# VH-VL binders against Thrombospondin-4-B (thbs4b), part 9

Target 1, 176 residues: Thrombospondin-4-B (thbs4b), of Danio rerio (Zebrafish) (Brachydanio rerio) (q8jgw0r23to198)
Amino acid sequence: ESTVYNLLTSPDCLPDLLHGGLAEQGVTELYILTTFRIQPGTGNTIFSLYNPRDNSKYFEFSVFGKANKAILRYLRRDGRMSAVTFNKLNLADGEKHRLLFHLKGLEVGHPGGFPHSQGALPVPGVELHLDCRLVETLRDLPAVFNGLNNHQAVELKTMQGKAQEGLEELKLAYGD

## First folded at step 4 (VH-VL)

Design s11 (framework fv_barzolvolimab)
Fold by ESMFold2-Fast, scan of step 4:
Structure s11 (fold): chain C 176 residues (1-176), chain A 118 residues (1-118), chain B 107 residues (1-107)
Amino acid sequence: as target 1 above (176 residues)
Amino acid sequence: QVQLVQSGAEVKKPGASVKLSCKASGYTFTDYYINWVRQAPGKGLEWIARIYPSGGSTYYNEKFKGRATLTADKSTSTAYMQLSSLRSEDTAVYFCAREDYWGYFDYWGQGTTVTVSS
Amino acid sequence: DIVMTQSPSSLSASVGDRVTITCKASQDISNYVAWYQQKPGKAPKALIYDASNLETGVPDRFTGSGSGTDFTLTISSLQPEDFADYFCQQYDNLPYTFGGGTKVEIK
């Protein structure tokens, strides 16, 4: 049996795990909440997190129109980009969607070493919540991020340099 | 207890339209996609379209685009499918079905028989 | 579109028999396959989801297996109430598609 909540009109699904701010020590969890509307047949990068010093990307989410695909790209500790494709998310349907990413067990290049790297969530993974409904959990994903908590910044991107279309809300929060 | 209850049988002439209903109960109607599937006599299942009742977003199988229209009434927890320009090949039992988290159909309506004939 | 090829289209069996039905996808769909049972005059009923997970209330004689492109539904010891039509469905990509069905009849 399933327990599912749709809180499109309410922020009640926001995690209580957050301390209410960014810690100055290493961070092993990241929450990204976004609200958007993408027209069918259109492909867009919804958002990316990047280092403003060198324009390197840490994390990027894109939606592809009628293909019923969404792609999450992220920077591994070894400097290579990885990608995860979500084939079950039809987000390019002309309607508003609220999507929450919960990234767990991040290794952010902290100098503390392995004994202190597990934090609150020892298994690296990504949870996607669509309209406060958990729709995907990936636990065998090697989610290693290098320097995410040092110089992170957010840039809104749209296909072919068009104005910021379809993105209505973007919020970030960090946990330890 | 989850239930999907569909409207009664319809007999239509070629060229007419039909509007079928699917009333949901026992769960939060706006949290789940509702899908429409048909089955011609003695044949297999054919997926038509789905709707997300909260926002009204729809996806149609190309074969039914332009003829099928899905809507949902949140106040009555009822999903509707209108099928226009009916042909004899549209004679079938039409089912509504709830889509679980992962895309399979965990609960189905009892079906509505639509007969297209003189 | 993803094509689901189901075999056999029909089979005859006796109570107590082991019945195997197969389903092949035209491309890799991981484990996003469900199996449904349909009795005459009734709606389909979910039996298996995510290729191998048993739906609540379904007897454990039903087993699903497979990943990628090849999937199997097995009924280990056929009971009188199991004579029905069976369908596989992929839910990896829209449009959702079903196998052609397998009719399990009394020998």
Scores: ipSAE 0.006, ipTM 0.475, lowest interface PAE 16.3, mean pLDDT 72

Design s12 (framework fv_barzolvolimab)
Fold by ESMFold2-Fast, scan of step 4:
Structure s12 (fold): chain C 176 residues (1-176), chain A 120 residues (1-120), chain B 107 residues (1-107)
Amino acid sequence: as target 1 above (176 residues)
Amino acid sequence: QVQLVQSGAEVKKPGASVKLSCKASGYTFTDYYINWVRQAPGKGLEWIARIYPSGGSTYYNEKFKGRATLTADKSTSTAYMQLSSLRSEDTAVYFCARGEDYYWGYFDYWGQGTTVTVSS
Amino acid sequence: DIVMTQSPSSLSASVGDRVTITCKASQDISNYVAWYQQKPGKAPKALIYDASNLETGVPDRFTGSGSGTDFTLTISSLQPEDFADYFCQQYDNLPYTFGGGTKVEIK
């Protein structure tokens, strides 16, 4: 089932983004924070960002314990899907894990960024942080910003029931 | 319950166009993707394109981009594929198939197929 | 594009035999693999999805296994109605691609 989530609290490594939503200047950054516990030998989609009007997926994260893998899938601006497999992240170990995804699109009014963007992605792309440690950087234009900046509905949901039982936190925050 | 019924066989000359139909019943037409797949005689399956009927969003295999056009009529629960500039190598059985849900990309129900023969 | 390499292209078997068909993806596709059965003059029929889940109404002699790049379809005790062509399909990424098929023939 689909459920909309709001940022409820700021963790130590998540920027202090008090209000999420569509800004008049547009959305240029997304932060997705999730805390979950997956038992060894199981696999679930943890969350998905999608357009509820046409059911197109923008961003999806899954953990497969039997394969000892985590998969990140996201739609590029050019309409092609990117898939990244993380073979070194043991996330199906029965322990709580806190993951932060930082997505950056094009800067509205300031292409190429500016010096006071320190602490954010310097170029469009996706960063994955585990326990406030950068684990992976992917560089391209995420299509989710096209939806958000054109006032399209974007919904966050969990895809499978067992993931819902192991899901302890799922939050989304926007940056201008 | 779920059924996809395709139009009848077509015989075309090289350079012509063909438009095939796929009528859905037994489910909410706008909730599922319709995919088009072809199979040349004695050969394997080749994916052509898909359409999401609610919004009309399409995705085409690069091999068929510019020649295939997918449309859907929500009022009649019918999907269409037009293939233009036909060549002899387009001779095949063309299937429509339902993508289960937006999360699943496999095809749980298939139409019976439409044979298209391209000959002079 | 993701290439699905299926083997063998054909095999001969007798009723009661155990039959194994393999499918290899050119890149990691997690578990996003389906298997289809096709009889002459008919549309394909879904047997397995998500690499190992049995489609409704399919006999339990059919099993799927594998993850990542290597996948198998096994028929534990071949029946007369199982002589057919079998295809694997990846649905991890667009365009969707199929294996070349395996013809299971009577010995």
Scores: ipSAE 0.000, ipTM 0.489, lowest interface PAE 12.3, mean pLDDT 77

Design s13 (framework fv_barzolvolimab)
Fold by ESMFold2-Fast, scan of step 4:
Structure s13 (fold): chain C 176 residues (1-176), chain A 120 residues (1-120), chain B 107 residues (1-107)
Amino acid sequence: as target 1 above (176 residues)
Amino acid sequence: QVQLVQSGAEVKKPGASVKLSCKASGYTFTDYYINWVRQAPGKGLEWIARIYPSGGSTYYNEKFKGRATLTADKSTSTAYMQLSSLRSEDTAVYFCARGEDYGWGYFDYWGQGTTVTVSS
Amino acid sequence: DIVMTQSPSSLSASVGDRVTITCKASQDISNYVAWYQQKPGKAPKALIYDASNLETGVPDRFTGSGSGTDFTLTISSLQPEDFADYFCQQYDNLPYTFGGGTKVEIK
């Protein structure tokens, strides 16, 4: 069975989930699902799993309608930051969009309880699915599978201000 | 309207310290980085440091580490930069500039600048 | 640190001219480059971000291009208000670094 966390109602699960750590739990695949609506000309962080001490991003997705771009930032397994800019997706269009991030680490993996257009990732990395379409595959290994030290902080940040009304769903899922 | 308003000109002697302010308005102060950049007379731009006001987290350019200290006061939406052990080479205009905390690393709004003159 | 080498350091041009300014990064920075305009006694103003995207309110005669290590700012038909200093900036990695600047002067 897959374990599913609704981060909009229960973000307090994150420290236990990410400390002592996804890898120690035998988790090799992780799914992050979000549903949002961003008005043209506005922008906001859809969600961020981050360290509030130094503002480093474990995994973060932001949409900026003024710049008409979206950015995925995440900490790689090798300790370096990755940033991927999508400047052609037009996600700030006033319409509802559903994104699924499929993260795969090393070792044997199983798909989670979320639908996606194809089977499991052929290699470790990140797949981005937009409105039930696969739109990107990244081969960088996400560091969230390595686990975090007991002293590393983790918090959830989501859409703020007026844009907050546009965030409808944010879920984290994995299976053992 | 987004505005960053900086404190007035300073004249200091070598070895002194200076503390500059940058008051933000027209946006949520805690949602954006404040960056500090200097420009010596007739020269280019040099990045000093940044602060994220919400948590107070800072990153310093190695050239200024140990001499620059950034702080932010959320109640007044004001960022501060203190520079110690001033030398004549520190004579410059100092700018604060807003950077998006997520998504953008460039500076979309700038303060008007504060002139710091270091002379004996 | 990433070094941004900007050229030329100065140029003279007439109204209506096409002006090209280049910026080279010491390592691959993808498209994480911004261009700024600065007039005497004033703060810099953002013109271009992500190498090629025009900032809101900036005239379309300004064009940014390039990726990786080589970047260009072009002004297609120079106007009187365009005589200024121009700077590139990388924001791929900390510390943020700027090019040395290009002064665009009246011929």
Scores: ipSAE 0.006, ipTM 0.505, lowest interface PAE 11.4, mean pLDDT 78

Design s14 (framework fv_barzolvolimab)
Fold by ESMFold2-Fast, scan of step 4:
Structure s14 (fold): chain C 176 residues (1-176), chain A 121 residues (1-121), chain B 107 residues (1-107)
Amino acid sequence: as target 1 above (176 residues)
Amino acid sequence: QVQLVQSGAEVKKPGASVKLSCKASGYTFTDYYINWVRQAPGKGLEWIARIYPSGGSTYYNEKFKGRATLTADKSTSTAYMQLSSLRSEDTAVYFCARGEYDYWSGYFDYWGQGTTVTVSS
Amino acid sequence: DIVMTQSPSSLSASVGDRVTITCKASQDISNYVAWYQQKPGKAPKALIYDASNLETGVPDRFTGSGSGTDFTLTISSLQPEDFADYFCQQYDNLPYTFGGGTKVEIK
């Protein structure tokens, strides 16, 4: 099912200006915050934003400990799927990890030409923050904003893991 | 336990339509998709369409859109597929198969025995 | 549509042999692959799901592996009841698509 949650107010890597729910003028920013623990040798899809009409994935993150990799898949505006493999993150280590995805669908001008938020994307794309540290920036325009802004079907789903493969937190927030 | 029982063989002329049934038992019928798959003699498997019985929502492979119609009767736990405007190329064994209502688990864990449809003039 | 290319189309093997069948997807499908066994005149039977998970009641001589675009089904020590056709299936996106099949025949 679709789910919207308020952002945590205390984590210092979360933006102060982001609001929960859909913007009146359309969604141009999306934050996905997740906390999880994956045991070595196991793996699971942590979360997915997908279109239930055709099962296409707008944005999906998976961790596979046996293959020692994490995979981010997201649909680009041109209809092609991007798959990004992280073979150095080592997230299936039995420890708790916090992961923040910051997605930006449109360029937003800032008064004076400077960004107002530390870590804000200056152009459309995806930033990946691991344990409050920026680890990757991708510049492709995500198609999830087309789904959200055109009232197409977009659902959030999380695979329920084993007892040792816990999803401890999943939060979504939308912005202008 | 889980069982899908399909209707008997059909012989049809080109241009006719056929309606096949798939009766489910041993599980909650409304919790799972029913998929329809065909296999022409000596050939591979081809996915036709699926239905979610609880709401009646359907998805059709473009190749069969407009010719295939899926329905489900919750009171009898029976799924149906009607295929119209039959051609000789539609000669095949038609299977129904159960799929979980979970997008991470779209494989078919239980299959019906199949219904042979022969289209000949 | 996602195309599943399965190889080989047929193979001959003896009881006790190790058999490997491969499937290649035309695009990344993560681990959303199932493998089915089909005997003459019968419906397919699920063997493997999510690329590597063994279906309940299936002997452990069957193993699945792979992710992304390249997948394999291995039978470690072929038994008489294993002579059959095998198919891979992707379920990442609709429409669901199958590989062309591999016939495992007695040598």
Scores: ipSAE 0.019, ipTM 0.628, lowest interface PAE 7.2, mean pLDDT 78

Design s17 (from b2 with heavy chain G104P; framework fv_barzolvolimab)
Fold by ESMFold2-Fast, scan of step 4:
Structure s17 (fold): chain C 176 residues (1-176), chain A 119 residues (1-119), chain B 107 residues (1-107)
Amino acid sequence: as target 1 above (176 residues)
Amino acid sequence: QVQLVQSGAEVKKPGASVKLSCKASGYTFTDYYINWVRQAPGKGLEWIARIYPSGGSTYYNEKFKGRATLTADKSTSTAYMQLSSLRSEDTAVYFCARGEDYWPYFDYWGQGTTVTVSS
Amino acid sequence: DIVMTQSPSSLSASVGDRVTITCKASQDISNYVAWYQQKPGKAPKALIYDASNLETGVPDRFTGSGSGTDFTLTISSLQPEDFADYFCQQYDNLPYTFGGGTKVEIK
């Protein structure tokens, strides 16, 4: 089964996570908030949303301190993995960093195909917020929505237990 | 200390079945996966299957599905693998190895059981 | 299934040498790679997990690096007890798969 954590409070510099809008049928938005410290020279997977049946990953974030590199991986709707490498972000600096991943579902069209009706959903994509600033916008559709909306197994793994001064906070929230 | 102790060597004829054991000690048996891996003489490692003893859930490599059967006895902290319809290509050393849920690499291994399949 | 291609299949080295072994995954596996050492007649022993984290009790002359598809195990100053077979393993997806192994032999 799925594992979900509700965010009860949002940081001052991040979007209000208590209000995800009016979600009807299906999950259309997912928020992942994580706070971590990574020592220089170490590498860790910060978190992973995965399918425990086959151990496949839906959405995963890793920081590699030796290479001063961070990698976001997510499963596309077509079943292939996408990877985004951040070579310019120094996240393995021994300091606290807070990341917000805001995943948006597909745009829902009304009969006639015009999205100007009130039921239209946002354009699909992923927004990454680092320490109160938007650092990336990706337009691919993460397959995690297919897993959640079809009641497939989605579980969370974190670096806790093997961490090098690691994960301080991980919260996951989505609509009903 | 953590130990995985495996059963002794087996010699079988083609078409027979073999059941190997792996007795765990020094940790909470139900908190870790037990994996089974084989190694043919002079060859590399091949993963067969895993079991999570707490719930008894299993996953089998497709190459062994239908021939391998994993079980675990929580009262004796012992995992078992039965391999049926043995062929000469099944001649190998068979290892059990534990894996954690978050980091399922194999941190401790049994000493191995040699299985020889010959006519 | 994910294929792990390991190279070289064998190498000869002297005590004090730097030894490098590589492992390539057929698809992106992030950092879900472990390295094992195996001596004749013995079970494998874990050296490295999550591509670069040293297992407890393993000497710091062993280092792992890499991410995505390309991974490396380095022994900075080879000791007599390091002559052995070495294997990489991915644990990103089931079934788990191993590299073909590298035999490190004395010159």
Scores: ipSAE 0.011, ipTM 0.592, lowest interface PAE 9.5, mean pLDDT 77

Design s18 (framework fv_barzolvolimab)
Fold by ESMFold2-Fast, scan of step 4:
Structure s18 (fold): chain C 176 residues (1-176), chain A 121 residues (1-121), chain B 107 residues (1-107)
Amino acid sequence: as target 1 above (176 residues)
Amino acid sequence: QVQLVQSGAEVKKPGASVKLSCKASGYTFTDYYINWVRQAPGKGLEWIARIYPSGGSTYYNEKFKGRATLTADKSTSTAYMQLSSLRSEDTAVYFCARSEDYDWGTYFDYWGQGTTVTVSS
Amino acid sequence: DIVMTQSPSSLSASVGDRVTITCKASQDISNYVAWYQQKPGKAPKALIYDASNLETGVPDRFTGSGSGTDFTLTISSLQPEDFADYFCQQYDNLPYTFGGGTKVEIK
């Protein structure tokens, strides 16, 4: 489960980031907050964003400890899954990490809403914040939610087993 | 051009061990997993294990844990699988196959030609 | 382990026929399914990945569809070189598992 209310009551640095983004953008935004601890040498899928209607994945984040990298998989406009690799993001270090994905410039939606277009317009950017610091900005990312529309629900799921054991927090929230 | 070339056929007695090789070329060996899959005569495919050559990290199917051992030699771009305590039920064609460097969510895009292992008394 | 149930185990068809093979996962695996073709004495060859994406160099008569637990491979107009065994595979979770295979034989 996740809401805007939940994110606003999250760790100290997060409320300031959310207030600034929502107030200044004036567009529909999506926030995914996760807090996790992963043991060295292990690789785990942290979360996936699913379409509950057909169980297809739109957005998936995995930490690959043995290769010292993290991988973001997403559904492209053409229906193919694609990936972005972060080669020096060492998150499998046995320490707690907070990661915020901030997707900006989505079309204005309704409660539970998403982009109106099926082949969703390119987002202005996806920002990754690690432990309250901006670590990456992805520009012109092919529409992560290209199969979504105003009436589609999205569900957060994590991989079972060892990934679930290291997951301390997973939240999804919409911004106006 | 990506290629995986496997070692030749082996005939072994029950209780013996066998070590198979899989030589990679046409790509950066350390950037992809090497998987091992077997197929008994007239039967389906069964996944044994995978190795990430860069660090030598392995994951074994529980059924083969303790009998299968995967290694990789980066200098020769060669992956190895040793299977010990052989039984007649281990008679199969053994394949190596490459998968992308995603911890979950990968398929096998290139396969070796297979090595036939026959276990008989 | 995730169990992949493939059907039919065999079928007979003629050149030009439409062939449909199905694969059912024991749990939700999203779209993390691949399909492979295997000819006698040869290694499997990837045809489809992520349930519906055609691998490079594979003819467009091969189509994959489905999501969640139910997946289908379709050959729209069977050619002589398509008589082979076909396997589905899930890669949503370890250990990776395969369907039991479907033998497509000449009628």
Scores: ipSAE 0.013, ipTM 0.520, lowest interface PAE 7.8, mean pLDDT 75

Design s2 (from b2 with heavy chain G104D; framework fv_barzolvolimab)
Fold by ESMFold2-Fast, scan of step 4:
Structure s2 (fold): chain C 176 residues (1-176), chain A 119 residues (1-119), chain B 107 residues (1-107)
Amino acid sequence: as target 1 above (176 residues)
Amino acid sequence: QVQLVQSGAEVKKPGASVKLSCKASGYTFTDYYINWVRQAPGKGLEWIARIYPSGGSTYYNEKFKGRATLTADKSTSTAYMQLSSLRSEDTAVYFCARGEDYWDYFDYWGQGTTVTVSS
Amino acid sequence: DIVMTQSPSSLSASVGDRVTITCKASQDISNYVAWYQQKPGKAPKALIYDASNLETGVPDRFTGSGSGTDFTLTISSLQPEDFADYFCQQYDNLPYTFGGGTKVEIK
């Protein structure tokens, strides 16, 4: 059982703020849905989920026309940055693309440990769906859930420019 | 064409503050990060801080946090760095440099401003 | 902080030589490395970005390679204008950090 909240952001780069307490028990899943159309040879950051206090980013997706590549960058729970380059996905092709990012964290708000129980934890990670097809599964623990559930500010925004021009949809939803 | 033009050389006493400017032209100032980097005589490059001019968001290298302050004036397309409590070790050439994205390399650099701290 | 270890600190070469400079990151930084050239009294100039992409207007004798922790800048046939200092930079994580630099000087 889960409760899902849906937040929208505008192409004017008005940030949507994500805080702990938005869900009754805490955030354990994030869904980021974006639809865009980027012309060949162009590109920019589609969205960024970041900490506005120190400007560090938790999770970011960019399409760079300069090198004809798409990059997913995210902070891992161990404090290291990770980057996944999709050089086989030509997303700056003038066509409409719909991406769904499904982020899974470790459940917080559990009432307490049972010393004799070694229960299975949810499988943390990131699933990427491109045009209704699962194209990638990353099994690293995203650090964004630490920000959301430890009361640190987390904001979602898009960058102005080429990505903003081709942005048709950006939706953020989370569950507990 | 893209240009970053920095203010002239400064000579300061220990304990003083200095404020350097970096005037941007040839692009939309608010769409790019401005980074500040220094280089002591005969030494390598050291990153100080960055600012995103649109919102004024900043990030400081811990080594300079509390002494460096970055600001930007959108109306004049000018970025500023103030460095306080100057020490002789702060003698260096200070550069501003443009970053295209949140995390990116520096594609254009200012010519540098020499700051000399001496008694 | 990510430490960038650059080698050699200096080298002497002749026009026409193949020059190789290396840079090692203290942790995996994927391909988020840039290389800069700096001539005496001037600001650094970007040569390579994303480890292997040539910046606009830079001669094709400059080549970048590597991923993860080990990166290389190669100048296939050194020209007189290439005598300069070279620096690598990581931009995978904050704070941004640079290698110690390599001085390429005339033999």
Scores: ipSAE 0.006, ipTM 0.525, lowest interface PAE 11.1, mean pLDDT 76

Design s22 (from b2 with light chain D28S S30D N31D; framework fv_barzolvolimab)
Fold by ESMFold2-Fast, scan of step 4:
Structure s22 (fold): chain C 176 residues (1-176), chain A 119 residues (1-119), chain B 107 residues (1-107)
Amino acid sequence: as target 1 above (176 residues)
Amino acid sequence: QVQLVQSGAEVKKPGASVKLSCKASGYTFTDYYINWVRQAPGKGLEWIARIYPSGGSTYYNEKFKGRATLTADKSTSTAYMQLSSLRSEDTAVYFCARGEDYWGYFDYWGQGTTVTVSS
Amino acid sequence: DIVMTQSPSSLSASVGDRVTITCKASQSIDDYVAWYQQKPGKAPKALIYDASNLETGVPDRFTGSGSGTDFTLTISSLQPEDFADYFCQQYDNLPYTFGGGTKVEIK
């Protein structure tokens, strides 16, 4: 059974999780579940974990309906951003979609710090499940964000709800 | 309709400061970045800085850091750029432009403000 | 800083001609490049974003292509109103940088 955090109702858990909570629990695989609806021809950032002090991003998912394109951006251990573009996902079709990101090989620690975990080397990657179907598997990616230091504030920003558009679910899960 | 309307032409002496405005309409001002770009006569485009109006956070091109200052007034949907210690090589047309996202291109541009710096 | 090298700096073409303009990034920018058109005395206008996506209201004779470091803007059948300067821009990393521009003159 997975431990599940509903980020839309309890975003206050994010600093504790990212400032060492995941590291303390030895989490190396993470699930991000989101449900949303985007109209054709529109697009915006669905959600972002970001630093409100300088507006830098830690983890961000955006859909660009004009381009039939989705982008996942995330902070790497070396302090640089990585971006993964999904060019074959038509998510701006006016229908409700449920996406599950399965993040593998998390490096737990602070950007610019050293890894705290020992054991087998992680194999960073992302599996994307769309509407309960595995649609993409990416391997050999830079590790998805590796934790935050105590100076890095974190907040959740979500898309604005409009008529027949909106974010309905955003959950973070991990488990045995 | 999205529109960015900039202030009128300025003529300044070397060493002076200039403050330009960019008034936004037709969209939610606080949801988009405002970028500032200049173009010297007959030359290409040079990015100066950006501001996110909601929080007021800014990022400056190192070349302009310390001379350029960006601000935004949410009540009037107006962005401002002040450029200090003006030199003749600052003579250019200055544009404001809307950026959709942290990594976005500039989808709408203001008409430009000509700044002439001469003795 | 990412350097954007645009070529040619100028070209002359006849109405109906196919025109190609290239832009090269000093490092990979995936597809985070936009193309702008600027007419004399006017602000730039977005034509293409994310390397190949046509901006709303832009004629379909304009196409963008490329990924990584090499990008191309093509005008398939040049019209008199296409007399303008064209600029590429990368938005993969800060600071944002532009190509040097290409002046398209109608013969």
Scores: ipSAE 0.005, ipTM 0.497, lowest interface PAE 12.9, mean pLDDT 79

